# Ledger of designs, part 28: VHH binders against FAS1 domain-containing protein YDR262W

Target 1, 246 residues: FAS1 domain-containing protein YDR262W, of Saccharomyces cerevisiae (q12331)
Amino acid sequence: KNVVNLITFKDSNGKLHKRLAPEEIPPRLHNSQVNSYPLGYKGMRDFSRPAVNLDDILGTQQRKQQEFLAELSPLSLESKLSLVNEVQIFASYVRNDVETYNKVSDPNEDLIIIAPTNRAVSQLTLKPWQFPNNIDKLESDGATEKELDTAIQENISKFVRSHIVVYNDDKNSYKKVSPGCTLLQSIDFTESKKSDSETGGDILLKKEGEVYYVASSRDEKFHAVESIENGSNGVILMVDFTLVGP
Below, E stands for the ipSAE of ESMFold2; O stands for the ipSAE of OpenDDE; V2 stands for 0.75 times the mean of E and O plus 0.25 times the DockQ between their complexes.

## First folded at step 21 (VHH; framework vhh_8k46_1)

Design u3 (from q2 with Y107W; at its last fold request DockQ between E and O 0.61; V2 from the best seeds 0.63)
Fold by OpenDDE, look of step 21:
Structure u3 (fold): chain B 246 residues (1-246), chain A 121 residues (1-121)
Amino acid sequence: as target 1 above (246 residues)
Amino acid sequence: AVQLQASGGGFVQPGGSLRLSCAASGRIFSRYAMGWFRQAPGKEREFVSAISSSGGETYYAKSVEGRFTISRDNSKNTVYLQMNSLRAEDTATYYCAKDDYASDSYWFDYWGQGTQVTVSS
């Protein structure tokens, strides 16, 4: 029933991609869709809760500016993700992980979303739904449709949860590695219990000057954050790479 | 690799109707949003319609709204385009497309072979 326009995106290799404009995609999946669940969260954030502050996380002294910016954005991260054209592939995956979708929609959560650009995702040799469970191999081995579906969902969930941090100041689960550099835990990392101690992590966040950088702890290759979007329940850091790959 | 096979094109008079079909190979068809595009001679390929993986959401270009209807049968791995009240300007090669990311991203990089639709008196 929706009248929409298709937009064209050219990636770094010159390949043309066509997609619907993000504003034309409904914020929630239709009730007939498998992943459509009603949100049971309160619509408003408890204002007694401090906004997520990257400088506080990093131990850097620019607290006042980020607080101000957060106050100006009453939208949840779920809403913000739907408006950022450059990360709509990632946004679509968030919507397909019900637990994560509910979390990013909860105004009383505190999240750091490392959102890869469409370009970054499209440059992967495999699509996020195709790894780490090898879907082609499963199919060739005679997996049932249900098994394939489960494997695809697991892949999607893992990809999304590897790019989202639940920030809890009281949890002391994050480690400052050096001045201006902090080791964080993705949701996927936390759930996998890969850390030998509560002080482990899989995502590095760094600030140099006025620029923020993100890296995987696996290779410690830092990438500059291209843009920052503030929401009522956290922050989106847009990056031109993926934290996980095939 | 998923293959898309479109059919149902042909010659029709203005005001007539056609029904296009696109059969997709591969498994887990229900994970992919599907779309229809068309390209007229000398023009760029343009969006016509899209449908979500479950079929719960449908999208249309303004030029075809109210005349065209997209639907799908996941049990048959098939997407359809019912075209009513056809006009001369609807003459084009029509292409079926599949979402690449299995998440209703509506990001289309995979295309089937085109089927020709000609509307002429």
Scores: ipSAE 0.797, ipTM 0.922, lowest interface PAE 0.5, mean pLDDT 87
Fold by ESMFold2, look of step 21:
Structure u3 (fold): chain B 246 residues (1-246), chain A 121 residues (1-121)
Amino acid sequence: as target 1 above (246 residues)
Amino acid sequence: AVQLQASGGGFVQPGGSLRLSCAASGRIFSRYAMGWFRQAPGKEREFVSAISSSGGETYYAKSVEGRFTISRDNSKNTVYLQMNSLRAEDTATYYCAKDDYASDSYWFDYWGQGTQVTVSS
């Protein structure tokens, strides 16, 4: 039993929402997480791997400063997501996608997480579990409970994986489009592509002045990154929009 | 499309017990966290208790810890609040609430009709 706090949030329409504080929400333990690895592997990062560096990805000359800031952040991205109040809806979907949660918790992954704020998610006309599979129609068409659960899980997984990039320094996870602008491939994009050559990406990242911007490659509407959280296994870029929607 | 029906309120003497229930209509109830809130006249609505979608995690406000127990039965689409050792300060309208994100976000944005609990000598 846990004695907890409650927080009130106000959306852009003035509606108040009530929720548990982020620190009161326990991490999920999935059976697949304990099946094969000793704690030494999961609890130990290979120190030869460089930290994710946004300026290297963009081709700007601030790599040394970015590396310094990454060295000041000992917490994993799993820990960061669990504690950041502004992204707790998205964080809950990450916890609900076992494969992604395993990556976020893995010290030997390098991730770029484009985390939509609670406000961005709450403004969607459909919740992330309701699209692209039309859950209401599936129920009306007589789908079984198992079919509905599968379709919901597919929606959640696609939403989460459209916001996460697996990065490595040999540049096979991104493509520089122009100076200061880079095209990235989300996990969802990588799993869906049919050709490994000359393919593009679904996420644009750019820097103008001291501010980073993110856009979907579909509409190229750039939004400022509101904050950056550096973790031991990657970075979180917080944005006030979602990369996919109904 | 989904409705929450809270029931089980009533009049009880201090030290007594009541069991509230909240029935939900619709499917995928087992994917939602559920919560109980209360509001006394002239006061803001306050958190009482919450339970994860599976029932494996439970949470309580400090004022009710040790006296109230939340539970759920996903086969009946129902969440319960067992209230023991009731006090006059527990007098309020009690509301059932649903986390409508299917992910244990504990983002309670849909509220049922309340049920009145009155604790009086």
Scores: ipSAE 0.610, ipTM 0.827, lowest interface PAE 1.2, mean pLDDT 81
ESMFold2 (binder alone), look of step 21: mean pLDDT 80; pTM 0.809
ESMFold2, look of step 22: ipSAE 0.589; ipTM 0.821
ESMFold2 (binder alone), look of step 22: mean pLDDT 79; pTM 0.799
OpenDDE, look of step 22: ipSAE 0.754; ipTM 0.900
ESMFold2, fold request of step 23: ipSAE 0.208, 0.477, 0.490; ipTM 0.630, 0.747, 0.773
ESMFold2 (binder alone), fold request of step 23: mean pLDDT 78, 78, 78; pTM 0.784, 0.784, 0.792
OpenDDE, fold request of step 23: ipSAE 0.791, 0.758, 0.789; ipTM 0.920, 0.909, 0.920

Design u4 (from q2 with D100E; at its last look DockQ between E and O 0.28; V2 from the best seeds 0.49)
Fold by ESMFold2, look of step 21:
Structure u4 (fold): chain B 246 residues (1-246), chain A 121 residues (1-121)
Amino acid sequence: as target 1 above (246 residues)
Amino acid sequence: AVQLQASGGGFVQPGGSLRLSCAASGRIFSRYAMGWFRQAPGKEREFVSAISSSGGETYYAKSVEGRFTISRDNSKNTVYLQMNSLRAEDTATYYCAKDEYASDSYYFDYWGQGTQVTVSS
């Protein structure tokens, strides 16, 4: 049994929320689909492999890779995500999706996580587990508990995977659109496309001055990145909006 | 909508025991983390205990550690709080709450009706 204290959080509407402190929530094991450890190499990162460099993918001022590597946190993105109080809901969805959790925990992945704040998620008219599959309609149509559980899991997976980019130095996951603006492919985008040759994307990243901005490629409405957390296997860009919604 | 109904409160002497129950409606109860909170008159609502959706993880406020036990029965859509060694300072209205995001976020934004617990000589 764990001893915990709650953090009180007030949203933009003045509604009070109470939640467990992130440091007091132990990692939760995933379901039986991961009942054996599939990879035995989740140790040290291979530092010969290039790390994520946002300025490089934007075509802006490039920092030296060695200086960038020296700035990387020893903590994985899994650890960093669990420590950012403002993204607790998104972090819980990452833990809920076994494939995503494995990537976020893998020191040899390179990820860009565009993490929506609790405020952004709580303002959605439907919760991420309720769309795009219409859970209320499935229930009223007599769906079984297993069918509902599957549909909910698909909704959660699509939500989290729409916010995470697997970055490769071979540059097949992004395309520069203009100076300082780059089109990225989320995990969800790459899993939904018909061939690996497709080069479009669903996320725009740009830098203006010293500030990074993110938009959905569908509406191109840019939002400022509110903070950047560097981890050993990538970066977290905290934003006050969601890339997908009901 | 999911409905939460807390029950089992009452009047007890110091050192006594009570068991609270929280019945939930809905078919996806097994996806909700659940919690117990309490509020005495004139005080802020405070955390008491939480349990993961599967029941595999439990959490307790330090003030109740070792005296209270949270449990759940997903086949009955019910969460329990066994309260032992009750003290006067445990007097409060006790509320159950759910994790509205169905992911063990422990983001408790939905509160059921409360049940009164009174511990007094």
Scores: ipSAE 0.557, ipTM 0.789, lowest interface PAE 1.3, mean pLDDT 79
Fold by OpenDDE, look of step 21:
Order: sequence, then structure tokens, then C-alpha cells
Structure u4 (fold): chain B 246 residues (1-246), chain A 121 residues (1-121)
Amino acid sequence: as target 1 above (246 residues)
Amino acid sequence: AVQLQASGGGFVQPGGSLRLSCAASGRIFSRYAMGWFRQAPGKEREFVSAISSSGGETYYAKSVEGRFTISRDNSKNTVYLQMNSLRAEDTATYYCAKDEYASDSYYFDYWGQGTQVTVSS
């Protein structure tokens, strides 16, 4: 399947949500068949590519082949995001950023998505589309609709890209800061530093016991990962905070 | 702050029709889904209808499906609710809502002033 069909449902509060139609979930998801076409993208993952493994990133556990196979999903992270109701605001933003959407849909990418919950996003003093470009000021200054749209899109892009890591073992862009703690680079961070020789990162990933934690390198306040979802092209870590704010 | 101004409510007999309008002020209207909710006395606010940013997708509560039609004019920053075959149970204060998060996320958390619809013989 190259096209993902989404269904919209209404929750008890009358809020509408989108998710994958049940019929879109291939039976192979249950049969551990590695050779399935990911939904939502016209292409197949290179089978020689290993799945993203958090423990490998952290250096906490040796990769067991059996565990590797169990984590493989024919669904891309884009499709998986549609199945997690708690992060649908973020998922919508991903869809609003075409470049990011394409990346998250690409079966041959390796991504770590730090997905903030709807609650976390809604608790912000400003909406993600309202910062860092001050939309109210632009409007008050007489910005055109096109200018406002551009600024909004930039804000959305920045927000989304600040929560997604492109994992590449060859980039040597990640740093282990302590046992079980790794400094990662978001897409936004990488793009902003393209011209700079600066080494570093903006996202901290840690494991204590069986629990994963995520923090911004800015404040190093760690938050527990609430749930983990595996896709064909990476992993989603659901967290009850945002890595960036107004 | 976004302002939503709803209008078009009134008194009608069962089987009658009304057309509600909601004009939105402020930021880019066409980027966001719009919706209608209603609240009857002693009842919780309930979803009625929603429309995508482009107007290409529409959603309805089961209770109003086939009778109500939501539409929008992005050039006028206005969303409409055509209500046909009105019933007594449609009596409520109707509220216009705007998605304030992402395009077509359909998370409504802001409502303007309501317009009263009363269906009675």
C-alpha cells in the first residue's frame, strides 16, 4: 500500500482526531514479516538497514538479533504517528511541514521523533505557530497574508524539526556525555549550525533502569518517556513536554 | 485574540430552516478548520459540525447528519451552518469554534459568543 487512508473520529469532548483506518494495517504487522511495503510511502526499506535502537545509541545494551526483528514494523513513522492519539497536534504539524512529512514517510530514513503530547502543546503560552516569529507583531505592523503565512510556516517548521533527530552512525555528530546519556542533534539544530564548526547537540537522551528520559540541553530537565512506538524508519518517544517553547 | 461573531439564530417552527454565520477576525482564516458546537440547557456542549481549512472535508454529528450543512468562505473569513428540517431537540445555544493549533487538527478550544436557536411550535 502506497496510500494511507485516515479516518476521523470524534472523542467524548467533541474533538476530532485522525488515525489510520483499521483496514490500512497490513496483516504482516502481526507476522513479523520484514519485507512489507511501508504504508504512506512509495518505496521499500533497504533490508540491510538495521532498525533504530535506543540502547545502541546509549551504549547500554548489546543488540540482540531476536529483539531487532521484533521491533521491525512495516509502517513508517508517519503512519505510526496517526495511530497515537495523544500526539495528534504534533502529528498535524508534521503533516503541515512538507519536507519533514516526506522525511518521516521515507522508509530509508532513520529517525528519532520526540513527540510531545497534546497536553504539553496546549499548555504552552503561545501556540507553536506563534513563535519564534512574532505573528501578533507582524499582524499589527500590517504584514500581508503571504508574509504572515510564511512566518507561520517557519514557526511550524522550526517547532517540528526541533523534535526530530536524524540518526546516522556515520555522522559522528552525537556525543556520549555519560554512561547511558547521549547528546543528540535535532534537525533544526543541525540546519542552524550548518555553517558552524560547532560540535554539540540540543537533545539529551538518557536511560535509567528500564525508563528512558529526554531533556533539552538548554535546561537539562529530564522528562520520562511515556511510551515508545517503533516504525520502519525509526522510533517515536512520546513525552509530556516540549523541547522548545516561547 | 481571535474574535468569533456568530449570527443567524432565532425562533423557528419544527421543520423550519435557519442559516448561521460566524465571522472570524484576525489571523489567517484559511489555514484552520472551523466548527460548530451547541449547548442545550442542562446539557453539556456537544459537537455539531466541522469543516477543513480548504473546505474539502466536512464532518457532522450523527444527530444532524443529512439535515445540516457546513460551509465556509475563506475570502470573507466566514463559516456557515445551514440547518434544515429543524427539530425541537436542536434547540440550543450554538457556538462557533476555530482550530488554533495546526491546520486541520480539529482541536477546538476557543468559542465565541453563542447564538440562540429555538425550535418550537
Scores: ipSAE 0.573, ipTM 0.808, lowest interface PAE 1.0, mean pLDDT 85
ESMFold2 (binder alone), look of step 21: mean pLDDT 79; pTM 0.787

Design u5 (from q2 with K62R; at its last look DockQ between E and O 0.43; V2 from the best seeds 0.59)
Fold by OpenDDE, look of step 21:
Structure u5 (fold): chain B 246 residues (1-246), chain A 121 residues (1-121)
Amino acid sequence: as target 1 above (246 residues)
Amino acid sequence: AVQLQASGGGFVQPGGSLRLSCAASGRIFSRYAMGWFRQAPGKEREFVSAISSSGGETYYARSVEGRFTISRDNSKNTVYLQMNSLRAEDTATYYCAKDDYASDSYYFDYWGQGTQVTVSS
């Protein structure tokens, strides 16, 4: 096994900690140590705020069901990400970007997280910290440790922010390109001001039947969402690809 | 092109101690969590210990907790495993691993060569 399964939790002071997942504990000791660490919360969501609803974004008619599911999950997306073993590389990057971490921890934020699986990330020719700033080239060119560290952080931040959408109640910020297909803006896209208009975007979300699909607007290659996790402040769509690559 | 070089293995009697070292090549060592795994004959490779990039967090398999201590020196690009109160069941090939994602993901995809630890009377 190449990964150490850890569970992230917050103490009473809001400090982030990790512990070994139950499956990493020998059977004889498992029962005594399970659930000994609580997850912390940064506050309660204002329930007057509507939950993020994918069908509403897509203009499809299943709004009631998604709202119900969101109400059943009092955990923030930050907490939810910590519990999904299949996306722990991505989750670790979220934690490494302070601004993003704070956002996904805010119960009154509204987010769509496109979370790539560990498999998807590991299959990249370069690690997310290695692009778009070419770390090897910087090193070969004689970059200082500080310069390298800065470049690595920028790469990580860009990677994370390329996979997260801030959902706005103002639907004018997104473009419906066809029935059941909507163009969304990642945080990275919004920050880069690549859009000449408010209707631009870099992420396509589609629904066919009961299955959701995600694609980059660059190549429009749709991938099926493998699983959906609802949080108090949005939704996680787990996918077996990355929206950006080297 | 990261290389991990482990050392410190050998023969020891039950109750004895060994200290393993693993030197990592490359720059920005302080961005990467490090870990130790072991594999006994006929058994699967198992997790032993891990340490965060900063050294602030350490993790241990229950079987070695209280006996083994992981540490690191970022100025030397080295991770250590102090093994005390060694038992026959600790006999295995020990492997150093590096989390090459620079985010304390503890997803290890870089491995060093194994060093043999044999605990026998």
Scores: ipSAE 0.767, ipTM 0.907, lowest interface PAE 0.6, mean pLDDT 86
Fold by ESMFold2, look of step 21:
Structure u5 (fold): chain B 246 residues (1-246), chain A 121 residues (1-121)
Amino acid sequence: as target 1 above (246 residues)
Amino acid sequence: AVQLQASGGGFVQPGGSLRLSCAASGRIFSRYAMGWFRQAPGKEREFVSAISSSGGETYYARSVEGRFTISRDNSKNTVYLQMNSLRAEDTATYYCAKDDYASDSYYFDYWGQGTQVTVSS
């Protein structure tokens, strides 16, 4: 039977995965010690704007420490997504959605990315490109190559945008439900609503003790955030589940 | 559903060359990264080469870099592996594979029928 698709490696959690060779690239923290010089003026962030602060979003303490750590990371979320092996599939989908890729690369955006792990995505019964548009049915109904490509792109974009929140310190983009629990609106949620007066959200974020948790507002099944990556234009919350599925 | 058929294998002497082809039947081929893997009897399958959906990025195992060249023709739904300077240790069944996620994720679960390459005097 079919075996090893890629070279096996051990992730930060000790689990075995496969990837393209060579695996011997040295571990690097950002562009280690050598920057492009002189660095261009393009894409510079307005540093008078505060960094995304999860404790402020939740209405809890510890704001100053999180803000300090976020300010220490000059890398964009685009760069951070490319470096986190555990979210390689999700990162590939982000690159596949031009509008989202542009936001993730924009130093003047403030984003919360809830990034499902490769394990979470691979456990779905359908791949993200296969739902909600039924690609198998479109193919059997004689869809053109262009129609299939468009439907696949819509599926990918919806999956990606369901996992990303634009947070610009705008009261309308989130609502504190209780101390330590906040309802957020994904990009997909905001693009689907009928008017600006529509309230609610599709993502719950909470903190219990020192641990952050995320759930879909539809089922309220909370999952622990496995790790947090701070970037210049927001944060990545790594989770072992997907916010939408087949 | 995509079906993959690898061909072009055969017997060759050390230092010789072969070109493998992988014909894909199905739709949306231009969205898939593609890969080549090989397996000798009693050994694990190993990565050989991969190519992005557009053909703009290529990857090679260290053991074949400089000797093998991957390419694709999306108008023909075909991926190629040009194998030069063949060695006895290149003897294996060669398989082509497609990207599971249609996004250049390079996660390969679907495989075609293999083609045998034998390098021997």
Scores: ipSAE 0.515, ipTM 0.790, lowest interface PAE 1.8, mean pLDDT 79
ESMFold2 (binder alone), look of step 21: mean pLDDT 79; pTM 0.794

Design u6 (from q2 with Y110F; at its last look DockQ between E and O 0.40; V2 from the best seeds 0.63)
Fold by ESMFold2, look of step 21:
Parts: structure tokens; sequence; C-alpha cells
Structure u6 (fold): chain B 246 residues (1-246), chain A 121 residues (1-121)
């Protein structure tokens, strides 16, 4: 049943693009009428763990609205990413990184996904598969197909993991810097930096009024979160920039 | 420096068949999803078909389902569109497109030159 329609959009350079509409692509998971949900816990969340609440992370204490919406969202973040057409490129990269895909699909994880829009990704001077490993140089230096594929996979994985925060561990995956501003650690930051000698985080989250903002800790240039999608195992913050680039 | 070249167009009678080819230059073709689009005179370019990088998933516009088949040969860096039961409304320039994000995003922002298909009695 792979009959689909595409939508047309124009980028800032006037170039036309076509893409598959998410509602026309068959769901990756089948939600069939199968009586396999009785009191069993296969695929169920541990209800003793509270939902991710951005205001708790920020210390602003406007928790109840987001907590209520999270409890009404039975879909995992993987399912939500598949439905958000504005982050189609990023969602495809999540599916390509097995470790990240497993976390995003796990109902007992608590994640903050800072998902760059297709526009943000398409405006990069190099595509996420081209850096930090210089793929053009590797090809010119005579790299094999396997070596190129491995380097591309490393680039994609690093890009994805720089945009995702694991909230639910014994250690603090965030550190409040001031009221309404919190320093977060991406998966990539945590895995590449095993000491506290660095900044302590690579992502800043801030709230001003009712609007949330995100920045890289390197440049502290805040961008507004354009939309928030609540899932059963976390939250997606859609942004029109990337946290890492060439 | 990646190039896409579509070929195989021509004149065909209604009910006939054609096979379009799109050759891609460059390495790592096995990471790219590929697509076919068409544009009739005075009309906007429309989606025809897409195929995943491995070839395991295929997608079709409703207007061509059951008549067209997309396939690929990664050893030859080539994608194909087999068009059967052709109709006058299939007359268009057909374009090949590449998913230049190397991830089956189906975000087609790189286009080749087109090949003309004309279906007429």
Amino acid sequence: as target 1 above (246 residues)
Amino acid sequence: AVQLQASGGGFVQPGGSLRLSCAASGRIFSRYAMGWFRQAPGKEREFVSAISSSGGETYYAKSVEGRFTISRDNSKNTVYLQMNSLRAEDTATYYCAKDDYASDSYYFDFWGQGTQVTVSS
C-alpha cells in the first residue's frame, strides 16, 4: 500500500523541492486489532516515573499543563517523529542510528529531542553526512566504499546524538544555570566527554514568557522553539537551526 | 559533482510499454533513495514513484499504481521505471531525482535532466 502524494515547497534560494507527505507513508509500526494488551506490560511505560516537564528542568514551576498533555499522548517519540513532516530529514537519521532508534522507541526512556526542521538542515553548507569526517576528501584519497559508508554513518550518528538528551538517569543530565535557563547534555556530549572538566553541557534551554528557546552552549545564540510535540517517552522541540554544523 | 541522466523516452502507442533509466555518477549510490517525477506541458511537476536505497521499499502515485514499476541496480548506479499500459495522460517529461541526504529521507532536492515520453495513436 505504498501509494503516496508529495508536497512542493520553495527554499530561500528559490529552489523547488518535493517530499513524501508523512500521512501518506505507511506507518513503520502496524497498530493492528490484536488482543495483546491485557494487564501485561509488554511495551508499557513504568507509570511511577513522571513525564518529562520542561518547566521542572528550567525551574519555572509551570509543570501541570505539559504534564497533562504528556499523559494524553500514548504515541512514542519514534511514532511522533514519523508524523512530523517538518523534521523528515532528521527523523530519517534517527532511524539510521540503531542506538538512538532503540532509545526513541523505548517506552521507559525519557528524552528531549531538539529536532531541526528540513529547512534548517537544507540550509547547511555541508549536509550532516558530510561532516565532521570530510567525505569528499576521503573519496579523493581513494577510500573504499566500505570506508566511505562507515565515515558517513559516523557523521550521521554524531549529528543525531548531538540533538537528543536523555533525561532519566541517576546522574543529572541537566544543570540549572539560573532561573529559567538550564544547561543540558546531549547523548554525543555525554559519550565523548567523560569528565566534568569541560563546560558541563552543550545545549542551553531557556524560557522567556511562554516561549522556549534553545542555543548551543558554544555560541549562546538562542532560537525560539517553533513547536512542541509531547510523546509517551519524552518531548520533541522543533527548531529552525542545527546545534552542530560544518 | 554528482550527475543524474535520465533516458529511454520516446513515442509509444496507447497500451504500450517503455522502460526509463536514470544513471547516477559518483560513489555510495547504495545510500540514496531515488525518485521519478513528471511534468506535462502547462502543468506542475508531479510525483510518479520512489524507491528506498536498498530497493526494499517502493512508492507510487495513485495515477500510476499497478501500471508502473520502479526498480534499481546498485551495482550499475541505475534506477529504472517500467511503464506499462501507457495512456495519453502519461505524456510528459520524466525526471529522475536523488535523496541527497543519504538516509532514505525521501527529501528530493537534486534533479537530473528529463526524458520525453509521448503516448499517441
Scores: ipSAE 0.641, ipTM 0.836, lowest interface PAE 1.0, mean pLDDT 80
Fold by OpenDDE, look of step 21:
Structure u6 (fold): chain B 246 residues (1-246), chain A 121 residues (1-121)
Amino acid sequence: as target 1 above (246 residues)
Amino acid sequence: AVQLQASGGGFVQPGGSLRLSCAASGRIFSRYAMGWFRQAPGKEREFVSAISSSGGETYYAKSVEGRFTISRDNSKNTVYLQMNSLRAEDTATYYCAKDDYASDSYYFDFWGQGTQVTVSS
């Protein structure tokens, strides 16, 4: 019951894509539907949990008591990723990383997904599975199939986890750098720094006017967010670049 | 560099059958989804069939569904296309394709040499 049915469609270039079947899109969560688990949900979101709000993260808008009960998206970010055609390479990588997939599917997580476009990923000199572990070198050195597979999986996991933020207000792990600009930590960053009390981050999120921008803290080159998708457990920011590269 | 070698094309009569094979060089074949495309003279290249890295999922163009079967043998680094009940409109150069993202993204950006299939009475 928790398996999201995907359909495959062909785009204008003849490339195959997977998306959530239209018939599998659950209705909007109403109080009366407490007993119906939307397809693709591992469970129901605790309704006491506020939705991830970018403006809150940035401190740019005073919580206008928006009287409007933010209609919680009935779909998890995992399901939403399947609906965004422009990020299907990234989506496929998310599905390939079991731990990340589980997080993105958990309705009680709060995530910010910075999803690179297919274009951005395809423009890389190396594919995400090819770095940072040098697969060609491993192969030339006589690595076994198992070793290669492990290295590939590590590369994929690192790539995916570098583009996802677990938002937690309690962690004080995020720092406001300037008005309207916040330093965030990717999952990869957090995992790499577990032993170090070092305050920092690897992702910059900024808002100027009505436009959101994302940058790596490494080069601080901001790119405009092309589109925003809301899920039950967070938000997807589609960007035409990758936060990490070879 | 990975190479794709397609074979099995030829001349057949309508209603006949062919089996295409595509052998891929390189390691970790089991990480890549594979696909078949075809291009007829004066037409654009079109999708025919695809198979997931594990072989658990298969996809077909509507025009070939029920007639063509895609399969793979990961131990042989080979993908197959069984073509039954061939029609004149199936005449095309068939291309083997590889998903280079190693995640079943089905973005085919690597192509082998084509093999000609001609269906004619």
Scores: ipSAE 0.769, ipTM 0.901, lowest interface PAE 0.6, mean pLDDT 86
ESMFold2 (binder alone), look of step 21: mean pLDDT 79; pTM 0.792

